# VH-VL binders against o27280: the designs that were tried, part 422

Target 1, 266 residues: o27280
Amino acid sequence: MDSMNVPEVLEIKRIVEESESVKTFIFSWDFRREVRPGQFVMVWDFRDEKPMSVSLIDPVRSEIGISIRRVGEFTDRVHGLSEGDLLGIRGPYGRGFELMGRDILLVGGGIGMAPLAALADEATARGMRVDALVAARTADELLFLDRLEAAGVNISTCTDDGSCGFKGFAHERLLTLEENHDMAAVCGPEPMMFQVMRILDERDVPAQLSLERYMKCAVGICGQCCLDDTGFRVCAEGPVFWSQELSRVREFGRYRRDPAGRRVPW
Key: E = the ipSAE of ESMFold2; O = the ipSAE of OpenDDE; V2 = 0.75 times the mean of E and O plus 0.25 times the DockQ between their complexes.

## First folded at step 17 (VH-VL)

Design C51 (framework fv_marstacimab)
Fold by OpenDDE, second read of step 17:
Structure C51 (fold): chain C 266 residues (1-266), chain A 118 residues (1-118), chain B 112 residues (1-112)
Amino acid sequence: as target 1 above (266 residues)
Amino acid sequence: EVQLLESGGGLVQPGGSLRLSCAASGFTFRDYAMSWVRQAPGKGLEWVSAISGRGGTTYYADSVKGRFTISRDNSKNTLYLQMNSLRAEDTAVYYCARKSNYGSFDYWGQGTMVTVSS
Amino acid sequence: QSVLTQPPSVSGAPGQRVTISCTGSSSNIGWGYSVHWYQQLPGTAPKLLIYYNTNRPSGVPDRFSGSKSGTSASLAITGLQAEDEADYYCQSYDYSLSGSKVFGGGTKLTVL
C-alpha cells in the first residue's frame, strides 16, 4: 500500500465560515506532496470518509483548505468540529485543472466554486485574466466573492431569486456575456454544467468540468464512480474532464449513481 | 457598424501558399472569436477554422488541419489565415466571420476568392 | 455528404408558407446544440437569419421563424415574397468531428 493512501491525522488549523452551510477547514500541508486545483482529498472523521475538493492552496503559508457544505450526517459531524480538532486526510487524488491561454472563465455553482477558487488563485498568480461567473440560489449562498475580488478576479454573479446580480441560471447569464476566453473551468450542479458546456462548445471555448460522484476508494479500483459507456473513473481519470470527454458520457447531465449504484435523475 | 473585409485571395498553383487577411472594425475585436468559412463554386458552406478572442486557442476542420494556420493581431484588428500545401479542392471563396455569443456567425465579410489551379 | 441534411430545393408561390428541414443526429442537434440559419442571396455573402434555434436578429422579418425538436430543426417562411429567393443553410455544432461547426448542404428556395 502506498503511503499516500494512508490517512494522515491532521489538526484543523483554522475554520473559515464561508456561508451558513459552508465552512473551509484549513490544515498545515507539506508541499513536498504536490496538490493542484481540481484535485480532491478523502476526509476521514474516524467514522466515515468522503471526497472533498481542495479549495485553498497556499505554499507560502504551507496550508491547504477544504471547503465542505453541510448536507448530511458526515458533514454535520465535521461542521461540529472546532479548531484544534483532528481529521484524517489522504490524497490528493484525481486529475486537476490545466491552465492554458491568457484569459480564463470560471463558471461555478454553489459549492462548485471550491475548486475554482483554488484555480483562480493559481491563474491570477500566473498573470492570467480571470473572469468568474458565480452562481447560487440566493445571495447568501454565493461563495468566495471577497476572496476572488482580492485576487483580482472579475466577478459576475447570478442568483435564482435575483437577490444578487443576474436573476436566473448560470447558463442564461453566460449567454449575455459577449467576451470570449481562451479556456473555461466549470464546476457546480451537473445540470448547470451540462448547459454551460454546450454554450462553451458552441463558442469554441475549451472547457474543463469537474464532476461529482460517489467515491469510495479514490484510486480507481472499486468502480463506484465509473461513468456509463466510457469506463471513466471520476477518481482516476477525473474529476476534471474536458468537454470532449464528457460528450461521450451518456449519463452526464442526465443521471447519476447513488451510493447503492442505482440510477437516479438529476 | 461592424465591418469585415477580406483580402489576399488569388490564383496559386497546387502545393503553393497563400495568406488571407481580414480587417475588422466597428467592434472590440479581441472580445470576439473569429472564423474562416469557405464556399467552393456552386457548393455549400464549409467551416474551416476558428480562433479565440485573445488567440490562445485555435480549431481546424480535418480537411485543412496541418496545412492551414489561423492567427490574429488584435493590435491591428486583423484576422489571418496562412494556407500552405494548397490543393485544388481548396478553391473557394473564403469568408471571415465573427462568432456571436450563441456560436452563430453574426457578421460576414464579402469574401475573397482563392483559386488553386495548375 | 453534409453532416446536417437539407432538401436541395424547395419552392412556393408568393404568399405561401414554406418550410426547410435540417436533419442532424445525436452528436449535434440531438445532443442539444443550437441551430442557426443563414440566408445567402445570389452573389452575396451569407447573412444570419435565425440564431439559437428561434431568435431573429434585428432587421429580420417575423415571417421567418425557426424551430428545433429532437435531431432536427426547421425554418419556416410565411407570406413568401420574391425577395426570399435564395440559398438557406442551417448550422450547428458536432462533438464527434473534433468540435467542428457544421453546415447543412443548403436549400435553394425558388419563388414561383
Scores: ipSAE 0.862, ipTM 0.927, lowest interface PAE 0.6, mean pLDDT 95
Fold by ESMFold2-Fast, scan of step 17:
Structure C51 (fold): chain C 266 residues (1-266), chain A 118 residues (1-118), chain B 112 residues (1-112)
Amino acid sequence: as target 1 above (266 residues)
Amino acid sequence: EVQLLESGGGLVQPGGSLRLSCAASGFTFRDYAMSWVRQAPGKGLEWVSAISGRGGTTYYADSVKGRFTISRDNSKNTLYLQMNSLRAEDTAVYYCARKSNYGSFDYWGQGTMVTVSS
Amino acid sequence: QSVLTQPPSVSGAPGQRVTISCTGSSSNIGWGYSVHWYQQLPGTAPKLLIYYNTNRPSGVPDRFSGSKSGTSASLAITGLQAEDEADYYCQSYDYSLSGSKVFGGGTKLTVL
């Protein structure tokens, strides 16, 4: 088994432009180092290191993909890279999704569709029926629709502005979907995930939720990714949590923490 | 159009077993989670057990966990409740109920009476 | 004791307004879980009356309305009629009870 504590320098094999603000960087990967949907890696540009969810897991082509949204200095530099350039990759880290039952509902918002796209591939390979509710603010921010369709996923969309599919929020669209599922997986903004979790709890659908919080390190020293009440650390004990664990956390969906650790309403 | 019809209730001694059935019609059975809800004579409603649409996930109230088993046969549009190790406090009318997408029990059967007595 | 508290009885005369309260806690209504209401006429199965806090199923008169605030919910019945005489139950979800849907203890409405 390879050490996960030392970055491996990998060549960018291919770059896929998912939207104006999102790119997927594809690397050759040795699957002797196992990686599962819901896990993340630390991406190092030889200056700074940031956690990124794995969005593609392809053992047939021996590839992994990492989808990155452009939001600041680090991600701007990484988006400026080309095929053939090098990045350091550490990991994988974190708890991946668990699959159970015969069918699964995926509910993703924005970049939260990245880990769910990898999960869709695994669920399909296991013979599960997969339905996805893909949400974004606008049509151009809906991600991975072509990939989900290619995987045989039944897709519903919603946008806040009504530019594609249902006009409204993910939880509003979910209430109009009558079909029940054996389980669900949810990833997106925390307010969206909180609303969706409550509905799934009441529908008797166990859900796993992926929290993609800001993290400083992946080796278990990370106070700023801690959740209130239970003290869960996203990088060590997550990022994937069952809904029954999160429903008890006072901070989930109600408050966030700023860099100083102060509670700030959403 | 939507109908739920319970059967299998009756008189049983403490420690005995009964299997309840609920025949569903008028909707796509496999698309809905189903529950059993009971009501003791002169008392209120108590949720007992739930099962997901494809049957992959089950839930039980603490009072029945380990004694009752919920199951379904989607090819027959039928919900079941296997009740073992019955106690006097299990005496109740047992209702079959459909779970809506809003989380409510939107349709109920007429109930079947289970009496646990020596 | 029920996890959700309802008054055991309420009464009113025809044409009056009655209100039935449903008091929960931080682990159910207070956490943001929805409240549903059921009407049970004597000798019959419960029937869905109000779902998802405020919504009426087709066929339920607009005399029935629901509301939710904080850790509590309320069912209001205006223009009370003799056929409204029944038991009324609120229902929510409680995360502290494994997989549990919780019902109020029920309220007997008498139309005088």
Scores: ipSAE 0.801, ipTM 0.916, lowest interface PAE 0.9, mean pLDDT 88

Design C52 (framework fv_marstacimab)
Fold by OpenDDE, second read of step 17:
Structure C52 (fold): chain C 266 residues (1-266), chain A 118 residues (1-118), chain B 112 residues (1-112)
Amino acid sequence: as target 1 above (266 residues)
Amino acid sequence: EVQLLESGGGLVQPGGSLRLSCAASGFTFRDYAMSWVRQAPGKGLEWVSAISGRGGYTYYADSVKGRFTISRDNSKNTLYLQMNSLRAEDTAVYYCARKSNYGSFDYWGQGTMVTVSS
Amino acid sequence: QSVLTQPPSVSGAPGQRVTISCTGSSSNIGWGYSVHWYQQLPGTAPKLLIYYNTNRPSGVPDRFSGSKSGTSASLAITGLQAEDEADYYCQSYDYSLSGSKVFGGGTKLTVL
């Protein structure tokens, strides 16, 4: 058995409260094991295991961060943990983002900003211009603004209630932006991503989108995260996909599979 | 005022080559994707090629793929279309068009005529 | 043969309402890509008439309107005028054609 597939019990080094519902858990990481923005890890609390995107990659401090939104029993337990407590981490898995060009547009919604924040760090470190459209329902749910600003990212905010920035949805705000970029990276609610993707396609802006699905094995075996009509496994072929790939995925933006494998609409 | 001016059209023999240019003014050229659209005499509009704002990505219709090359020089605010291995069916007025934020072509040049004939 | 299908011609008397249809498929209009319309007067370059399904650029009269539903779009012209005699083209995006921008075959509008 590959050592990468065995959870390593790691101590929570630090916890950052990003918002009322989101915490970033920071771990010491041996960077002999490469990790890329857009990849995910399986987090094990010794009772259950869930896939989580890597939101921080810091080779200087030898740390990674995993941002987790409180949404259910598993995340409730994890959010109850303190610094010094233990979690099992295995991975990283999946295909991460690819960076190319001189400038990149990041479009993120809610916790979807997690992998994009990591990507922003890499892109800025490479000297790329990074513009980020950060969307959330309300101002207090906007994530990583200070972090992104500190990295030199040009931020545009969008909130459903207009409490911060543009009042409306991410795709609506996107339509108001006049400049195009070499490429875009998108992560957030799938309906948002679907709308954003279509706009970017029409603008001739290549886009990478990170999908979220229920994953069990993370190694392309169980099929829990298979996408209809393509056979794409989000854990193996993804979670980052090019827009051209997703155009072949019938379920994208339309429905998803629940933990029982049933189709559920967005 | 946005302006697009095509040039480089003319008469060419089958198998020949021609290079079209489109001079843009009145807007930040690098911020906009550009396209070539052609129209054969008495026929409809046909999309030919597109290029992203920074020139990193190009797109081609199947009818011209492998023969045409779209490029741009943002320092000169100029769009180009290198046409090789020209065929009679390539005879058309070639328009350069700016891609809007909405994916439409919001500004068009007046076109340049390309005639491929023996 | 065009990816988007338009009637070859439509006609109407001055003051009448005319409609031009644009029929696509699940890989373009039906996928949710926007539809744009262009007016081409005789001997001129195309002009953007409607963008993003229903929007009019500055200078376009409100008697021009666009709509989209399912796999089809429609351009409506009310209060038809002699100056409206032109060719009209719909345009969209199709993911199945290597990201092609696709046009309709065009519709010749004659004002009687």
Scores: ipSAE 0.742, ipTM 0.885, lowest interface PAE 0.8, mean pLDDT 94
Fold by ESMFold2-Fast, scan of step 17:
Structure C52 (fold): chain C 266 residues (1-266), chain A 118 residues (1-118), chain B 112 residues (1-112)
Amino acid sequence: as target 1 above (266 residues)
Amino acid sequence: EVQLLESGGGLVQPGGSLRLSCAASGFTFRDYAMSWVRQAPGKGLEWVSAISGRGGYTYYADSVKGRFTISRDNSKNTLYLQMNSLRAEDTAVYYCARKSNYGSFDYWGQGTMVTVSS
Amino acid sequence: QSVLTQPPSVSGAPGQRVTISCTGSSSNIGWGYSVHWYQQLPGTAPKLLIYYNTNRPSGVPDRFSGSKSGTSASLAITGLQAEDEADYYCQSYDYSLSGSKVFGGGTKLTVL
């Protein structure tokens, strides 16, 4: 119905190689159409359309960035593109993160650091103190460390294999961190987010979590991205939720649903 | 050498108000969430209210919501509980407690007695 | 009549083992929230005894241990001593209550 529901064909201005499997695609953007950290866009390669979180929001340079991990046919095709090539972008969609207080803890797993990198920029610009716990399976999969450092973020890392920083999972590293924060934002694999959420709940740190589940519908019309018991539509009411909302959803952290609605354990 | 010291308790009439203070020392006060936990005479522990380290967020038990206000002054290392519209059921020893990184109450003050009676 | 249910009293002789149960529900212990235990000697403030299900603070004897399974937790005290006479409270978090930390009703331990 409006410009947000029609794909705009944009030229890839720059590509940043974040890791062997992750690239950030940067486009010129007219900020009369506002974008906030935690929102997503639909990326159209003229064959298929997939939701992607916005990882860079730069009004000074009039640019947005979209970080994409190579995981399948669509993302393999997009990774094969070069600067100057075209992609369709529709959106933004979803609610963004809310910032409150004087300091924030970011907890990101793998590609989940993408929306949190955009949030770190906004929090820093507001004068907040930003601490980031960046988690991955291996050192090679830690993302945005240089960008977070350049923004003045205090960084802790952890890897499952111990190849960088703390050896262990994000929630295990979180338990060794002494400082409390006014709020937290969490994005990553759902089992990681569930463990982190419970710790933050017990610490009296209000947390927002981004559920980046596979979506069939970008505009929230189909209801295929619903959560059990609450009827939340991830693409319309999320993807960002407060921990109090998610703790009331029986499926969060226990199982997910496939496209047929069947329960699949994490 | 963590120390928490409550003050401000006393006898008040039903419907009255009272302000409790907790002076903290021996740790970086602003890095810890703080709570008030009460215990009625001869009864068990009941969590009352919590505040985040920088004071940006507060939590209240349903029994006190709308009547009690938790606050802190990190420059003075002091936690407060403003209690309004007091009821006989609010009669208790009120403890100041520090929340650890594990979510436990790792240090407690000595408590201050609040008696609501006609 | 707390959200977390404890027996009101337990007793044992010196040197024996006692256990104190803490029974919760799907919205607290069953959801995966941690369980902490506090010891309160008569006329004193509570003291942290066990945190995060199984951990002991410095100065707590290894006779005290915690466990958690399903919707319940348990505090075990071995080699019971007279100085262990106290009230014991479990504590967890319940998402169905407004940001609520919940305590068990307390268990009075008597050393015979």
Scores: ipSAE 0.592, ipTM 0.827, lowest interface PAE 2.2, mean pLDDT 87

Design C53 (framework fv_marstacimab; at its last look DockQ between E and O 0.88; V2 from the best seeds 0.81)
Fold by OpenDDE, second read of step 17:
Structure C53 (fold): chain C 266 residues (1-266), chain A 118 residues (1-118), chain B 112 residues (1-112)
Amino acid sequence: as target 1 above (266 residues)
Amino acid sequence: EVQLLESGGGLVQPGGSLRLSCAASGFTFRDYAMSWVRQAPGKGLEWVSAISGRGGVTYYADSVKGRFTISRDNSKNTLYLQMNSLRAEDTAVYYCARKSNYGSFDYWGQGTMVTVSS
Amino acid sequence: QSVLTQPPSVSGAPGQRVTISCTGSSSNIGWGYSVHWYQQLPGTAPKLLIYYNTNRPSGVPDRFSGSKSGTSASLAITGLQAEDEADYYCQSYDYSLSGSKVFGGGTKLTVL
């Protein structure tokens, strides 16, 4: 057994409240183990285990951050934890984002901004121009705005209710933006990503999209996160995919598998 | 007013090379992806190549891949198409076109004629 | 041989309604990519007529309209005028052709 696959029990160093429903848990990290934006870790609370994207990568402080949205029993328990409490972390796993060109557009929805925030840090550190379209249902659900601004990211916001920025969906806001980029990174609700991807394709903007699926093993053996018709395993070949790859995925933007493996619409 | 003006067309022998230019004005050139589209005499439109606004990414039709190179100089507001190993089937009017936010070509040049003949 | 199929020609009398079809597949129009239409008058460069399925650029009369359904799109011209005699091309995106922009074969519209 690879030691990488054994959860390490880590102390929560600090907790950042990002929103009412999202917290970032910070851990000390040994950067001899490389981690890239777009990769995920398996978080173990000694009862259950869930995949979570890495939202902060700080080699200077030797820290990583994991942002978790409160959505169910597992995340309820985790959100009840305090600084100094313990969690099991194994990973990182999966394919992360690749950076190319000089300009990058980030399009994120809700908790999808988590991996994109980490990517923004890396891109800005490399001297890239970073524009971010941050989407949420309401203003209070917009994530990482202060952090992105501090990093020098040019932010555009959109909310479903118009409480902040453009009133509407991310793809609608995107259509109003005239400036194109060398590449884009997208993460959020799959229907959003599907719409955004098509627009970016039509604009000749290469795009990487991070998918969310139920994952159990994280090492490509159980098949729970396998995408229909391609054999792509989100945990192994993903979770970051190029738009060209996703164009082959029949289920993308249309349906997903629930924990029981049943097809459920988005 | 948006303007696109192609130049560099002419007569060339098979296997020869030609470089087309497109001078753009009336808009922020670097913000827009640009494409070359050609039209053989009496035939329809065919997309040839595209380049991102900053020039970091290029795309080619299979029919020209490996032979044509698209580039741009944003400081000069100019789009280029280097055409090598030209073939008779490359004979066409070549248009430069601006890519809109919606993926359409919202502005076209008047075109420049390229004739490949022995 | 074009990825998008158009009728080679259509005709109509002044004042009539004509439609030009653009038939694609599941890898372009059927995937949800937008369809654009261009008008090319004899001896001129193409001009954008309809963008993003149904939208008209400024200066394009409202007698031109676009629609999209399933794997096909359609351009409708009402109140046909002599000046509408031209070639019309549909255009979309196809992911199966290495991210290529694809054009229809073109339709010659004759006003009788």
Scores: ipSAE 0.875, ipTM 0.928, lowest interface PAE 0.6, mean pLDDT 95
Fold by ESMFold2, look of step 18:
Structure C53 (fold): chain C 266 residues (1-266), chain A 118 residues (1-118), chain B 112 residues (1-112)
Amino acid sequence: as target 1 above (266 residues)
Amino acid sequence: EVQLLESGGGLVQPGGSLRLSCAASGFTFRDYAMSWVRQAPGKGLEWVSAISGRGGVTYYADSVKGRFTISRDNSKNTLYLQMNSLRAEDTAVYYCARKSNYGSFDYWGQGTMVTVSS
Amino acid sequence: QSVLTQPPSVSGAPGQRVTISCTGSSSNIGWGYSVHWYQQLPGTAPKLLIYYNTNRPSGVPDRFSGSKSGTSASLAITGLQAEDEADYYCQSYDYSLSGSKVFGGGTKLTVL
């Protein structure tokens, strides 16, 4: 008999420094609670609770990994923890990515590569051809390149400053890639995702995109994660949406909401 | 030199079937999505169907869903359109077109005429 | 659903500038989808003339240019020549049509 909404306190088994600003925290996990790429967990540091994407799903070692970018007070505190320290984890929540066809394109911006790294492992295990477009502001912030290469993923990179790969935005690099794919999975800054979605639509590539919104309950009750126009709750009907579901949402790529529910520009 | 050569058009009665073929050359066929676009006599262009480069996903205009099937054989560099339950309004020149990475149709065949008449 | 609207015909004398409009809606051009243009000479297949709003393929003269603003796009032809007499189609994507490519109705250009 498990309580669905009570965090389980878990020991940090390992910490991997992915970049100066991103760490992966690895925990033992009982896979009777199945986890799929694109689902999220709520991470509780005993003061505050934030949604985080799962980046590693390893049933063989009975481990999950959660990649966290240092961006504020909560993530600063979590980055200060050591192996053996405790965090609360509840979940997983939401719907994950679905795989189709034999050929998938991953487009990830910054920390958005975290759920896509997990998806890449599943796709390669199914024998799919996997291409990844990995984007960041600088070369030092390109995530998971060695892991993706070892898995047999074909990598294209882009950086805002041109320090590695294509200089420019992910959607600009995407326009120079000629190969057509059966599907795509996209995660990153919402303005990037909107531009990438538009290009994929025009190429007739079905795309799934993972959205971030403010979350409180994570089970669809409080309404804090709702999208304009559709009423979709990111924590319940998402965080992964098909591009056609998002094309009706006027806020996607145009504005966001702060924790008080106010519209703010991207 | 990119070439697209359609064949299989002709005269058919309503309710009949035809299978169109498009032979592709001059490019790596499996890397490109392909489409069929048609043009009724005296009328404009209408997109009909599309298929991904590896063939894993297909799309159809509402006017042809359930009646037409797009397919490809990448070992033979050939695109197909199986047209069943043909109607008079399907009468058109059918073009094979290649989809570019910018979303345009950058190469077109010369078309094959399909006439549906009693 | 929505379709791209073009004037049925335009005309101009040799050497003149003509424009062909392509008016869409919020579900196609206005959503941010790109616009492509095709030239169809009498009795021939369409040929790509402008792609991704403003780009010209190799072999297309620089007197052809495209633009896009808001929910509309335009094809401009300067220095009009007799061989420009053709039908011109704009094309975009419309998310409300479930993956459908949308062509304008076509514009017959007559060189006087």
Scores: ipSAE 0.705, ipTM 0.879, lowest interface PAE 1.4, mean pLDDT 89
Fold by ESMFold2-Fast, scan of step 17:
Structure C53 (fold): chain C 266 residues (1-266), chain A 118 residues (1-118), chain B 112 residues (1-112)
Amino acid sequence: as target 1 above (266 residues)
Amino acid sequence: EVQLLESGGGLVQPGGSLRLSCAASGFTFRDYAMSWVRQAPGKGLEWVSAISGRGGVTYYADSVKGRFTISRDNSKNTLYLQMNSLRAEDTAVYYCARKSNYGSFDYWGQGTMVTVSS
Amino acid sequence: QSVLTQPPSVSGAPGQRVTISCTGSSSNIGWGYSVHWYQQLPGTAPKLLIYYNTNRPSGVPDRFSGSKSGTSASLAITGLQAEDEADYYCQSYDYSLSGSKVFGGGTKLTVL
């Protein structure tokens, strides 16, 4: 019997509307059950259960936050909930980010900024210098800019359409950033992460990347979340990997897995 | 004007030690990763070691791992390479080089000659 | 032998075009890592000639150009001049190696 495998029914304490399509749901949390940036929880709406990254970790207020983008039936139902409503939460699961050195670069795309926002808080609290490259399709999809700014993070933005900051992709913007870092953390669409990883490799910046893959087994018992060529299970041995681990995976940036485990072109 | 000036090379016996230095000027030293690249007489270029801008992370080629230590002093704008347990095959000109944001070695020092011979 | 393969020598007369190849594998150029080129004049340190596949630093004439396709890259020199006589090195990154930064074996360009 593992208590982390049993959902705890928690009251939604507060909801923050991050954008038209993204909300952060905040819950009271007992920090005897430690949670770290880069880990995820299973969110249960009493019909379906889906993995969601933890975007806020606040031991002082005894709260965690989970940021959810509206993309389908489950997330549409959760977005319809109000403060005071109940959700089932189990976890945390997965390997979180490791911090090293004196400064860190965060590179986030869309909802991938969610776990990186939690990491920014931890890095800042440790006295690290934090630079963030925040990428999205449009200005309205850039997330957590006010929160990062309030924390003293140095922010660069880019949008595909040029509506805010650099016009172009995250990897193109990264090439114009001169400053070196002791480490980086990257989260977003896999094609973006693949391009960013190669640039960071060439710059001698060790990078951790968080895979936002569909996970069917949060505790790793089913093996559904498996990376090609390595045998690693994302939900058990990830979702956070060092670039040295991911650069050897033929699937990364080129293919993904559907819910049945089939390779789908990216 | 970016300048890198190396020193500390010389003749040493097998098993001996040397410490190389590279004095940097003309740029914000702490913002750039730095590397050592060597070239044996009449041979090609071989990357040896790298250090991140703030010194938190270091990298080594397999041929020197455990014997060489790269370090930097950002207050003095100086890069170092401590070379221990030197072998004849370590004989080379050692270049200090700066890593650009594109991953290229965009500036190089003049090189310092290390000769390991009995 | 180096991980990136270059011809050991190439030659041409003034005004001609020469091309220097850099052949890699699936773990370096084939993985999508960039290629940089360095020029080393006799008795001097290497100097950056081409970076990130195709880009020229300030001061490098436009008769030098780089390209990359598949597992290989090429440096082209048009309008060859006597002062181009030098050693040329390609450089990339290889994820399968502990050290990861890899140089080609070098190509000596002789201007006849």
Scores: ipSAE 0.774, ipTM 0.903, lowest interface PAE 1.0, mean pLDDT 87
ESMFold2 (binder alone), look of step 18: mean pLDDT 93; pTM 0.945
OpenDDE, look of step 18: ipSAE 0.858; ipTM 0.918

